# Ledger of designs, part 286: VH-VL binders against q9umr5

Target 1, 268 residues: q9umr5
Amino acid sequence: SYKPVIVVHGLFDSSYSFRHLLEYINETHPGTVVTVLDLFDGRESLRPLWEQVQGFREAVVPIMAKAPQGVHLICYSQGGLVCRALLSVMDDHNVDSFISLSSPQMGQYGDTDYLKWLFPTSMRSNLYRICYSPWGQEFSICNYWHDPHHDDLYLNASSFLALINGERDHPNATVWRKNFLRVGHLVLIGGPDDGVITPWQSSFFGFYDANETVLEMEEQLVYLRDSFGLKTLLARGAIVRCPMAGISHTAWHSNRTLYETCIEPWLS
Key: E = the ipSAE of ESMFold2; O = the ipSAE of OpenDDE; V2 = 0.75 times the mean of E and O plus 0.25 times the DockQ between their complexes.

## First folded at step 11 (VH-VL)

Design yb8 (framework fv_nofazinlimab)
Fold by ESMFold2-Fast, scan of step 11:
Structure yb8 (fold): chain C 268 residues (1-268), chain A 122 residues (1-122), chain B 112 residues (1-112)
Amino acid sequence: as target 1 above (268 residues)
Amino acid sequence: QVQLVQSGAEVKKPGSSVKVSCKASGGTFSDYAISWVRQAPGQGLEYLGYIIPIFGTANYNEKFKGRVTITADKSTSTAYMELSSLRSEDTAVYYCARAQYDLLTGYGMDVWGQGTMVTVSS
Amino acid sequence: DVVMTQSPLSLPVTLGQPASISCRSSQSLVWSHGNTFLNWFQQRPGQSPRRLIYKVSNRDSGVPDRFSGSGSGTDFTLKISRVEAEDVGVYYCMQGTHEPYTFGQGTKLEIK
């Protein structure tokens, strides 16, 4: 009776991370078919996001086809960007709730342990030199690197995020917008204690200006121009914002209060 | 300075496989990618693929997909290129080269190995 | 795949005279705002290729200033202001903007 749930993991992650989430769903919505996609696990999560989108697309098509009443997506961290692109490239998706769990929807600009592991000598101020090269764009994390001090490079070099956000022109933009707008609900989750997503407001389509002052979604050009449908979704009442303090990046999928407050209401 | 040293010449029969090594020194092996390029006698340069050692992730020119495998051993700072189902037209010098971008210093392929001659004959 | 076309393919030059090699790409090589990953390589007989120029016009360390690169978009040129005997070899342009990376067919520079 409940719509199936498809879970897409994040950077350096796997299906094992969602064991608590599955338990919560089983307790509140018994009988729900939950599929956690075991694709691009661990270091393979560093593959280019368009490659991941293609692989996840092939995995979700049969699940959506078997569920004529619709499906829900729960997409964690980097996985939220994969799901953004899935909703745009699929002419026939039947997603009701897209639950974005601490995903850098406007990009990432922060020094983190993930970057130190990948580029031990890099700092956020110089990573643009690698990320905005063709080689750098072969790494998923560089596909959503958004240096607010080099916005011109981001707009011209980003092979993924700038395109799906409609920040740079693309031949498919009109179709992508039409497809994305078919989603029932866009549920945005994140918080100030995440510690990885920088700025944390990126999970709510806010981001740094050139002075590193955060501008919220309604002040972004992509919203004002309605480039991929955010303004239309908000006017339709389809955007849900659920910020929560006290949750670290690796705990979004294992916090019961977060689940009951922000996720459970959207799993019809 | 990064330096790349390749294994010695190979003579192989059609249908067999060859595995060429490329040992890196100077600088951190994991900080860059290793690409492979070949050159048939008297002909131009042809790109085969690359590997990013820190991920173990390889990417291949579609023309060679299914026949070429590029791997790396971080403990020995060595990259390998294996080409299977060898044909006479695979006779070439095979080069490894550093492949990494930096907007300040430009594209990679600024450091090359000495080349490994692979001859495929009956 | 991006096709790189060089001309001329054979370039006989008198010592001390200038030489020029053209390279055209089947599509734009512009990556990020102002960055174009067009490289020039020299291969002397029996040696590995050596990169001379990166990002259209930047000389690698140790490359004599008589070598210069120019161009934009799809049309690029390598110039040698005064050919020396050591310049004999094959010159290749190479694009690093689009996978798979592709090389021109090569230009053989020889002394008359």
Scores: ipSAE 0.019, ipTM 0.526, lowest interface PAE 6.7, mean pLDDT 89

Design yb9 (framework fv_nofazinlimab)
Fold by ESMFold2-Fast, scan of step 11:
Structure yb9 (fold): chain C 268 residues (1-268), chain A 122 residues (1-122), chain B 112 residues (1-112)
Amino acid sequence: as target 1 above (268 residues)
Amino acid sequence: QVQLVQSGAEVKKPGSSVKVSCKASGGTFSDYAISWVRQAPGQGLEYLGYIIPIFGTANYNEKFKGRVTITADKSTSTAYMELSSLRSEDTAVYYCARTQWDILTGYSFDYWGQGTMVTVSS
Amino acid sequence: DVVMTQSPLSLPVTLGQPASISCRSSQSLVWSHGNTFLNWFQQRPGQSPRRLIYKVSNRDSGVPDRFSGSGSGTDFTLKISRVEAEDVGVYYCMQGTHEPYTFGQGTKLEIK
């Protein structure tokens, strides 16, 4: 019997977007109970990430309780940040594989249609003015906006990402780290042709320095200081990195080769 | 040009509720938060709360939490403030104000409605 | 809650003379990266408040240059270099750093 799979969607996503993913899972792991959480859909995905974490927490508790052998998480785009916070705040989660599907784990710094839609007169170089305000932090996209030219502002103002990454101190940091380390496998998926996640290496805990040169996970202070357990997980052999070229942001959940290579092996 | 136009004066009995409207025109309703501030006769200004119309999220001053409800109707570009369990101390002019919070201005009010007088009397 | 204290509460001034209003906060209004969110509002008799100054010293569009703001941390001042008849009204300082956002008690400027 296969462990249940919980799917957490991204910004402006729908359950219909995962129909191919569900087909693939049914073909390779028949009998798997897959739950796609229909919370914070459409414009509601703009709500603060801590609010989304609380709502998704309430939804996953009964699913985890019914599966004492454990569950798997597949978390797409912004949903990957929700899942990372869930794993930290839940002192009793039983997640085996956490599959992060093109999620901006170190943050976002890019011009996209989403930025133009939400802030029509803004560009990536000046969005810090809005995002690092308390009002801006009421929008999910601002919760993981990481301007490499304004690191001081990011560290002081981010109400979500800087805290879950341990880049700014929090009273619960030690407990969050202990909880996160209970995960069996951290499977990181992303690629250079995504077109939305900027830099794409954010999906692998890499990010821009002040010159917009990408530094990989092992060069990040968050890794070197082991702030929430990345170094410990890597030493344990629990981190899987699965980059793939040729896949656009909205296609990660509908590519069979991607599924077979990066997802299927981790669904026990 | 931005204008905030509020509903007319109200006279209410103690224990009742009042709902004041604030219609935005000229600017985009969804790009800004709308806050509510009151002023008792001859007194200073007191903050009640705000709403972010784009997704309906409201936040309240703890002093009024449980009695105040702020809502928005994006189709009519109108924000509402409802205050329940009215007392004589709630007699005041209620203002809506367009709210911007960013690194340049902080939390502040750049455009104000004309005010709505709410009188609570027996 | 942050308490905002203004002085004086009543300010009679002769036309053409300077006026000065002080505002003190019970705690620092410095936010991230040194930004200080202290605002000044003017309320003329029978009118809605109007923002004059934001972030301590920045004058709003259309506000006459005779108005200026200064200060840091917990101590702030609004100055009017030459009072005009149209300046009559109540002036409020407001902090936008700490929730709930709070106003001073107001300073009534009157012509002598």
Scores: ipSAE 0.016, ipTM 0.509, lowest interface PAE 6.8, mean pLDDT 89

## First folded at step 13 (VH-VL)

Design kb1 (framework fv_nofazinlimab; at its last look DockQ between E and O 0.73; V2 from the best seeds 0.76)
Fold by ESMFold2, look of step 13:
Structure kb1 (fold): chain C 268 residues (1-268), chain A 122 residues (1-122), chain B 112 residues (1-112)
Amino acid sequence: as target 1 above (268 residues)
Amino acid sequence: QVQLVQSGAEVKKPGSSVKVSCKASGGTFSYYAISWVRQAPGQGLEYLGYIIPIFGTANYNEKFKGRVTITADKSTSTAYMELSSLRSEDTAVYYCARVDFDEYGSYGMDVWGQGTMVTVSS
Amino acid sequence: DVVMTQSPLSLPVTLGQPASISCRSSQSLVWRDGNTYLNWFQQRPGQSPRRLIYKVSDRDSGVPDRFSGSGSGTDFTLKISRVEAEDVGVYYCMQGYHWPYTFGQGTKLEIK
């Protein structure tokens, strides 16, 4: 039988968004137990990411306990950051495939669709003033906001992303790396037509330098220092990169071709 | 330059709700957070929550979560605080106050509304 | 919650004399950006609070220079070098370090 699959949703999202993904899994892997975690839905997805990690951890523990052979994670958008933190903080996780669906793994620096309807002009150059404050860090968007023009503020103020990326020193770095490295495969999915993740290469651990030129994963300090295990995972062949053009942010979990190409092969 | 003008005093019965408005003029409303703080007669200040209008959601003091709703309307530059299931202990002056993010490091409630007295009595 | 404790709670002062109000927090208010998010507010009788001091020692615009703030870690002080009649009111310290942000109990300054 197939390993259970746990699904973690993203910002302003709910479990209903995954109905097509569930259908695809049922058709190709009948009998697979799929659990879409129904926590932090809608506006609750703006709660601090460490609060979300705690809540999702409590939810996954019994599922993992009932599946000693392992589980798979499919984690969408902001949910991919929650899942990466779970892999680091849980010394008892048994995740085989971590499938990251268009997640801002190196951060976000661009107006999202959620902000654009409120502000016809871009405000990305000013959001650091809010996000790099104690007031802003109480909201999930600010936990992974990464302004390449104020990197010192990011490094000092971030309560979440700078820690799980190993960009700021912390006493748990060795334990978090050990836990993360127990994952079987890291499957990175995203594409240039996403329209929300900015730069879209953040889904592959790429990000802007100070001139807004994208440096790819292998050019990032977190990779070069192997701060949480990316270099080690790549060297052992555990990182799968599956880019796909033509998919908007809300369609990653409802595109059959994407599922068959990028997700299905990893649902052992 | 920046002013916060609140709605007028209210007298309410226990079990009802109250909604207080806070209209901002001047400055850029999108860069504000609007805090709500109350002061019972003869007592100190108590923080209810704040909203950052660009995120469209509020951060609530857990003491009041489930009874307080804080919203913002960018088109009118107005924040609202609604407190439900009122009790006599909710009798207080309710203040809105701006948190400005224009300059890094100077965060705080630098502009306050005039206050709205809410009296809960039978 | 971070507890803010002020002393004294009542402070009678002779006009023209100095006044000092202390504020102690239950934990350090130095946030990871290196700033200390300790603010002081004044509430005159019948008025809304007014911010006097932010980041321990920085005066707001229009605040007289007889008001000064100092301190570090968990111990903070607001000083008035020469008390004037207009200074009557209640003074609050506030931490903006961890949610929920909290106030001290207040110190009522009165002219004796």
Scores: ipSAE 0.657, ipTM 0.837, lowest interface PAE 1.5, mean pLDDT 90
Fold by OpenDDE, look of step 13:
Structure kb1 (fold): chain C 268 residues (1-268), chain A 122 residues (1-122), chain B 112 residues (1-112)
Amino acid sequence: as target 1 above (268 residues)
Amino acid sequence: QVQLVQSGAEVKKPGSSVKVSCKASGGTFSYYAISWVRQAPGQGLEYLGYIIPIFGTANYNEKFKGRVTITADKSTSTAYMELSSLRSEDTAVYYCARVDFDEYGSYGMDVWGQGTMVTVSS
Amino acid sequence: DVVMTQSPLSLPVTLGQPASISCRSSQSLVWRDGNTYLNWFQQRPGQSPRRLIYKVSDRDSGVPDRFSGSGSGTDFTLKISRVEAEDVGVYYCMQGYHWPYTFGQGTKLEIK
């Protein structure tokens, strides 16, 4: 039998967005129990990410308990960060494949058209004013806002991304790393035509330097320091990178080719 | 100079709802938050919640257990505070205040509305 | 919730004399960025609150220099070097660190 699949949605999203994915899974892996978690839907997805992590944890624990053979996680967009954090705080998770589906794993620094509808009057260069404040950190989008021009503010003010990345020291860093390393495979999915995740390489733990030059995962301090286990995972062959062009952000979960190429192989 | 102008006084019955508006003049909601604070007669200040208009979502004081709804219309630079299931103890002057997220990080309510008296009586 | 405790609650002052208001927070107000998010507000009779001080000691524009804020961590003070008639009102400290943000009880400044 196939391992259960747990799906976590993204910002302003809901379980309904994954109807195609469910169909694909059912067709290719009949009998798979797929649970799309309907938590923090819509505007509630703007709640602080740690709050979301707690909520999703409560939801996945029973599922994992019923699946001693393990489960797969498919986490889309913001959900990918939630899931990574979830795997970091859970010392007893049994996740085989963690599929990060176009997630800003290394943060977000962009105000693309997708973000402009959310922030019509904002510029990415000034969002730090809001996000790196107590006021802003009450919102999920600020929890993974990563301004390369205000690195100090990011490192100090980020209440979520900087912590799960191990970029800011905290007492749970070692434990979180240990927990995260329990994952069987980390499947990173994204692409240059995403149009939302900025830079798109963030889905692969790439990100801007101070000159807005995109550096790859292996060039990132979090990798070099193995702060949360990326280097270790890579070394043991547990990281899968699946870039795909021609897919917009809202289509990652509904593209059949993407599913067959990047998702299906890891749902065994 | 930014000014916040609030809607007029309200008299409401218990159990009803009130919606107070706060219009910003002389500026936009860009890089601002709009906070709502109330003050019962002869009492101190109580924070209800705030909205960051560009995010389109508010953060609420849980004390009000979901009775407060804060919204903003960016096109009109107007914020709204709706309080439902009104009680006599909700009788207060309700203030909106602007939080300016300037480059220096003041993060304080530097501009206040004139206040809106809401009276809840049977 | 963070409790803000002001003292005194009533402050009668002779014109021209100095005044001092204390504000204590139940938790540190030092944010991760190193700033301390403590504000002081003045509310004159029949008026809306007005911010006087932010970040412990920074004065808003138009606030007379006779007003000064000081403190650190959990203990803060608002001082008026020479009280004027227009200073009559209630003063509130407020923390802007821990949600929900909270105010002190207020200190009523009156002229003797």
Scores: ipSAE 0.893, ipTM 0.942, lowest interface PAE 0.6, mean pLDDT 94
ESMFold2 (binder alone), look of step 13: mean pLDDT 92; pTM 0.942

Design kb10 (framework fv_nofazinlimab; at its last look DockQ between E and O 0.02; V2 from the best seeds 0.00; counts 0 for: placed apart)
Fold by ESMFold2, look of step 13:
Structure kb10 (fold): chain C 268 residues (1-268), chain A 122 residues (1-122), chain B 112 residues (1-112)
Amino acid sequence: as target 1 above (268 residues)
Amino acid sequence: QVQLVQSGAEVKKPGSSVKVSCKASGGTFSYYAISWVRQAPGQGLEYLGYIIPIFGTANYNEKFKGRVTITADKSTSTAYMELSSLRSEDTAVYYCARVDYDEYGSYGMDVWGQGTMVTVSS
Amino acid sequence: DVVMTQSPLSLPVTLGQPASISCRSSQSLVWRSGNTYLNWFQQRPGQSPRRLIYKVSDRDSGVPDRFSGSGSGTDFTLKISRVEAEDVGVYYCMQGYHWPYTFGQGTKLEIK
């Protein structure tokens, strides 16, 4: 029998968005219990990410308790950050595959799909002014906004991303790393035609340096210092990278080829 | 130069609702945090909540959750605060205020509206 | 909620003399970036509040040099080196760190 699958949605999203993914799982892995968590939908997805982590933790606990052999997580967009934080804060999680579906794992520095009506006017160079303040940090986008030209402000002001990435020292770092390292596989999915995640390599723990040149995961300080376990996971053979071109941000959960190539093999 | 102009004074009965507007002129309305603060007659200041219009949602003081709704209309550069189920204790001047947004960042409310008196009488 | 406590609540002052207002926070206001989100506002009779000081000690544009702010952590002071008639009003400190953001009770400055 197949391990239960828990699905966590992204910003301005809901459980209905995953109807095609559910169909694919049912066809290829019949009998799999799939739960799409229906929390923080729509505007509620702008709540502080730590509030979302708390709510999703409460929902995940009973599912994991009923599945002692483990569960899988499929986490889309902003939801991938929620899931990674869950893996850090849960001392007793039993996640085998964490499937990160086009998630801004190293942050976001560009206009997003929830702000697409503002695309003709670039906001990215100025958003740090409100995001790196107490007013901005009460909103989820600011919790993972990562302005490479104001890295000092990011490192000191971020209430979420700088902590879960181990970019700022904090008292929980050792415990969070230990918990994260209990995951069986980290499956990273994304691609250059996403159109929302900026840089798209954030889905693979890549990100801009101060010149907006993308440094890949292995060039990041958090990898080199193994601050939350990426180097250990890679050495263990637990990191799977599955890039795919030609998929826009809203299509990752409705592409059959993407599912068969990048998701299905990890739903044991 | 940013200016905030609020709607006029209102007299309301208990149990009704009031909606106060705050129109911004000058600056980049979508990026400001627009705060709502009230002051009962002869009393101090109380923070109700705020909105960052580009995000389209507000953060509320829990004391007012369920009764206050803060919205923004980017096309008219106008923020709104609606308070429902009015009580006599809601009699106050209601201010909107912008959190500063300049080259150095955001540190507090630097521009205030003129205030809107809301009187709730039985 | 963080409690902001001002003293004195009433401050009668002779024209030309100094004035000092204390503000204490129930929790540290040092933001994780090192900034301290403490503001001082002046409310003249019949007017909206006006920001005087932000980040503890930075004067807002157009605020006279006779106003100064100081302090750190939980203890803060607003000083007026030489009170003028236009300084009459109520002064509020505000913390902008711990949501919901809160104000002190106000200090009413009066001319003797």
Scores: ipSAE 0.742, ipTM 0.889, lowest interface PAE 1.3, mean pLDDT 90
Fold by OpenDDE, look of step 13:
Structure kb10 (fold): chain C 268 residues (1-268), chain A 122 residues (1-122), chain B 112 residues (1-112)
Amino acid sequence: as target 1 above (268 residues)
Amino acid sequence: QVQLVQSGAEVKKPGSSVKVSCKASGGTFSYYAISWVRQAPGQGLEYLGYIIPIFGTANYNEKFKGRVTITADKSTSTAYMELSSLRSEDTAVYYCARVDYDEYGSYGMDVWGQGTMVTVSS
Amino acid sequence: DVVMTQSPLSLPVTLGQPASISCRSSQSLVWRSGNTYLNWFQQRPGQSPRRLIYKVSDRDSGVPDRFSGSGSGTDFTLKISRVEAEDVGVYYCMQGYHWPYTFGQGTKLEIK
């Protein structure tokens, strides 16, 4: 039998967004128990990510307990960060494949139509004033805002991304790294035509330097220092990178070709 | 029950300013925006702007060329709309409303205040 | 700015009969996700506006099922299957996609 699949949605999403993915899984892996977690849907997805991590943890623990052979995680967009944090704080998780589906794993520094309504007059270059304020970190979006021009503010104010990345020292860094390394495979999915994740390489742990030049995962300090286990995972062949062009952000969970190429191989 | 309660009617002279308040009950400020819309007597609806109280960021209709200022006090769950350099054509009922939205745009206003009549006359 | 054009502007209706209001936008209101940001509001005499429909066809809580919204792209319709006396008022369509958000002229529904 196939291992259960747990799906975690992104910002403003609900279970309805994954109806095609469910169909694909049922067709190619009949009998698979798929659970799309309807927690923090819609505007509730704006809640602090640590709050979300706690909620999702409570939901996945029973599922994992009933699946001693392991489970797979499919985590979309913002959900990918939630899942990474989840795997960092859980010392007894049994995740085989962690599929990060177009997630801003190294953060977001975008200026797109996405979220434009929320920040109608705040340009990309000015959001640090809000996101790194005392109240900014009460919003999920700000929890992974990564301004390359204000690294000091990011490192000091980020209450989520900087911590799970091990970029800021904290007493749980070693334990979180150990926990995260329990994962069987880390499957990173994203692409240049996403239009939302900025830069799109963030889905592969690439990101801007101070000159807004995109550096790859192997050039990042978090990798070089192995702060949360990326270098270790890569060394043991546990990281899979699956880039795909021609897919917009809202289509990653509904594209059949993407599913067959990047998701299906890791659901066995 | 979610409610928005606005301040009372105002009578102003041309060139002066008016500030209307909108108090929310029932935690309406959490992850919502507050919009301001006005309606001249016998006329249609005109969108002035909105604010996201948690961020304190506002968006304005450029038609008003900087005469409108929207603010919010999270501690009292109150939004404010100030209109300066008042003209006779600014005579209207001003409404505040809670805005329903997603990551792409607005679903519109699902809760409305009772309206505040602002009369501008010499 | 996006222009919202309603028709008719005046709508006399006999009680119990159906009513239909058209709204056209000068630009598409559809986002990549497929969501369309078109709303319908009702304003009864002497009252604040009330949202009836959002996202073209979703009905707010408490709104009778005799109200329905339809359409796509730039053409939208509000229908009342059986007009009642309490339905008297002005109806507005509104686009919530392109800033600044704009309303239609309004359609005045009256009982014959």
Scores: ipSAE 0.366, ipTM 0.767, lowest interface PAE 1.7, mean pLDDT 93
ESMFold2 (binder alone), look of step 13: mean pLDDT 91; pTM 0.940

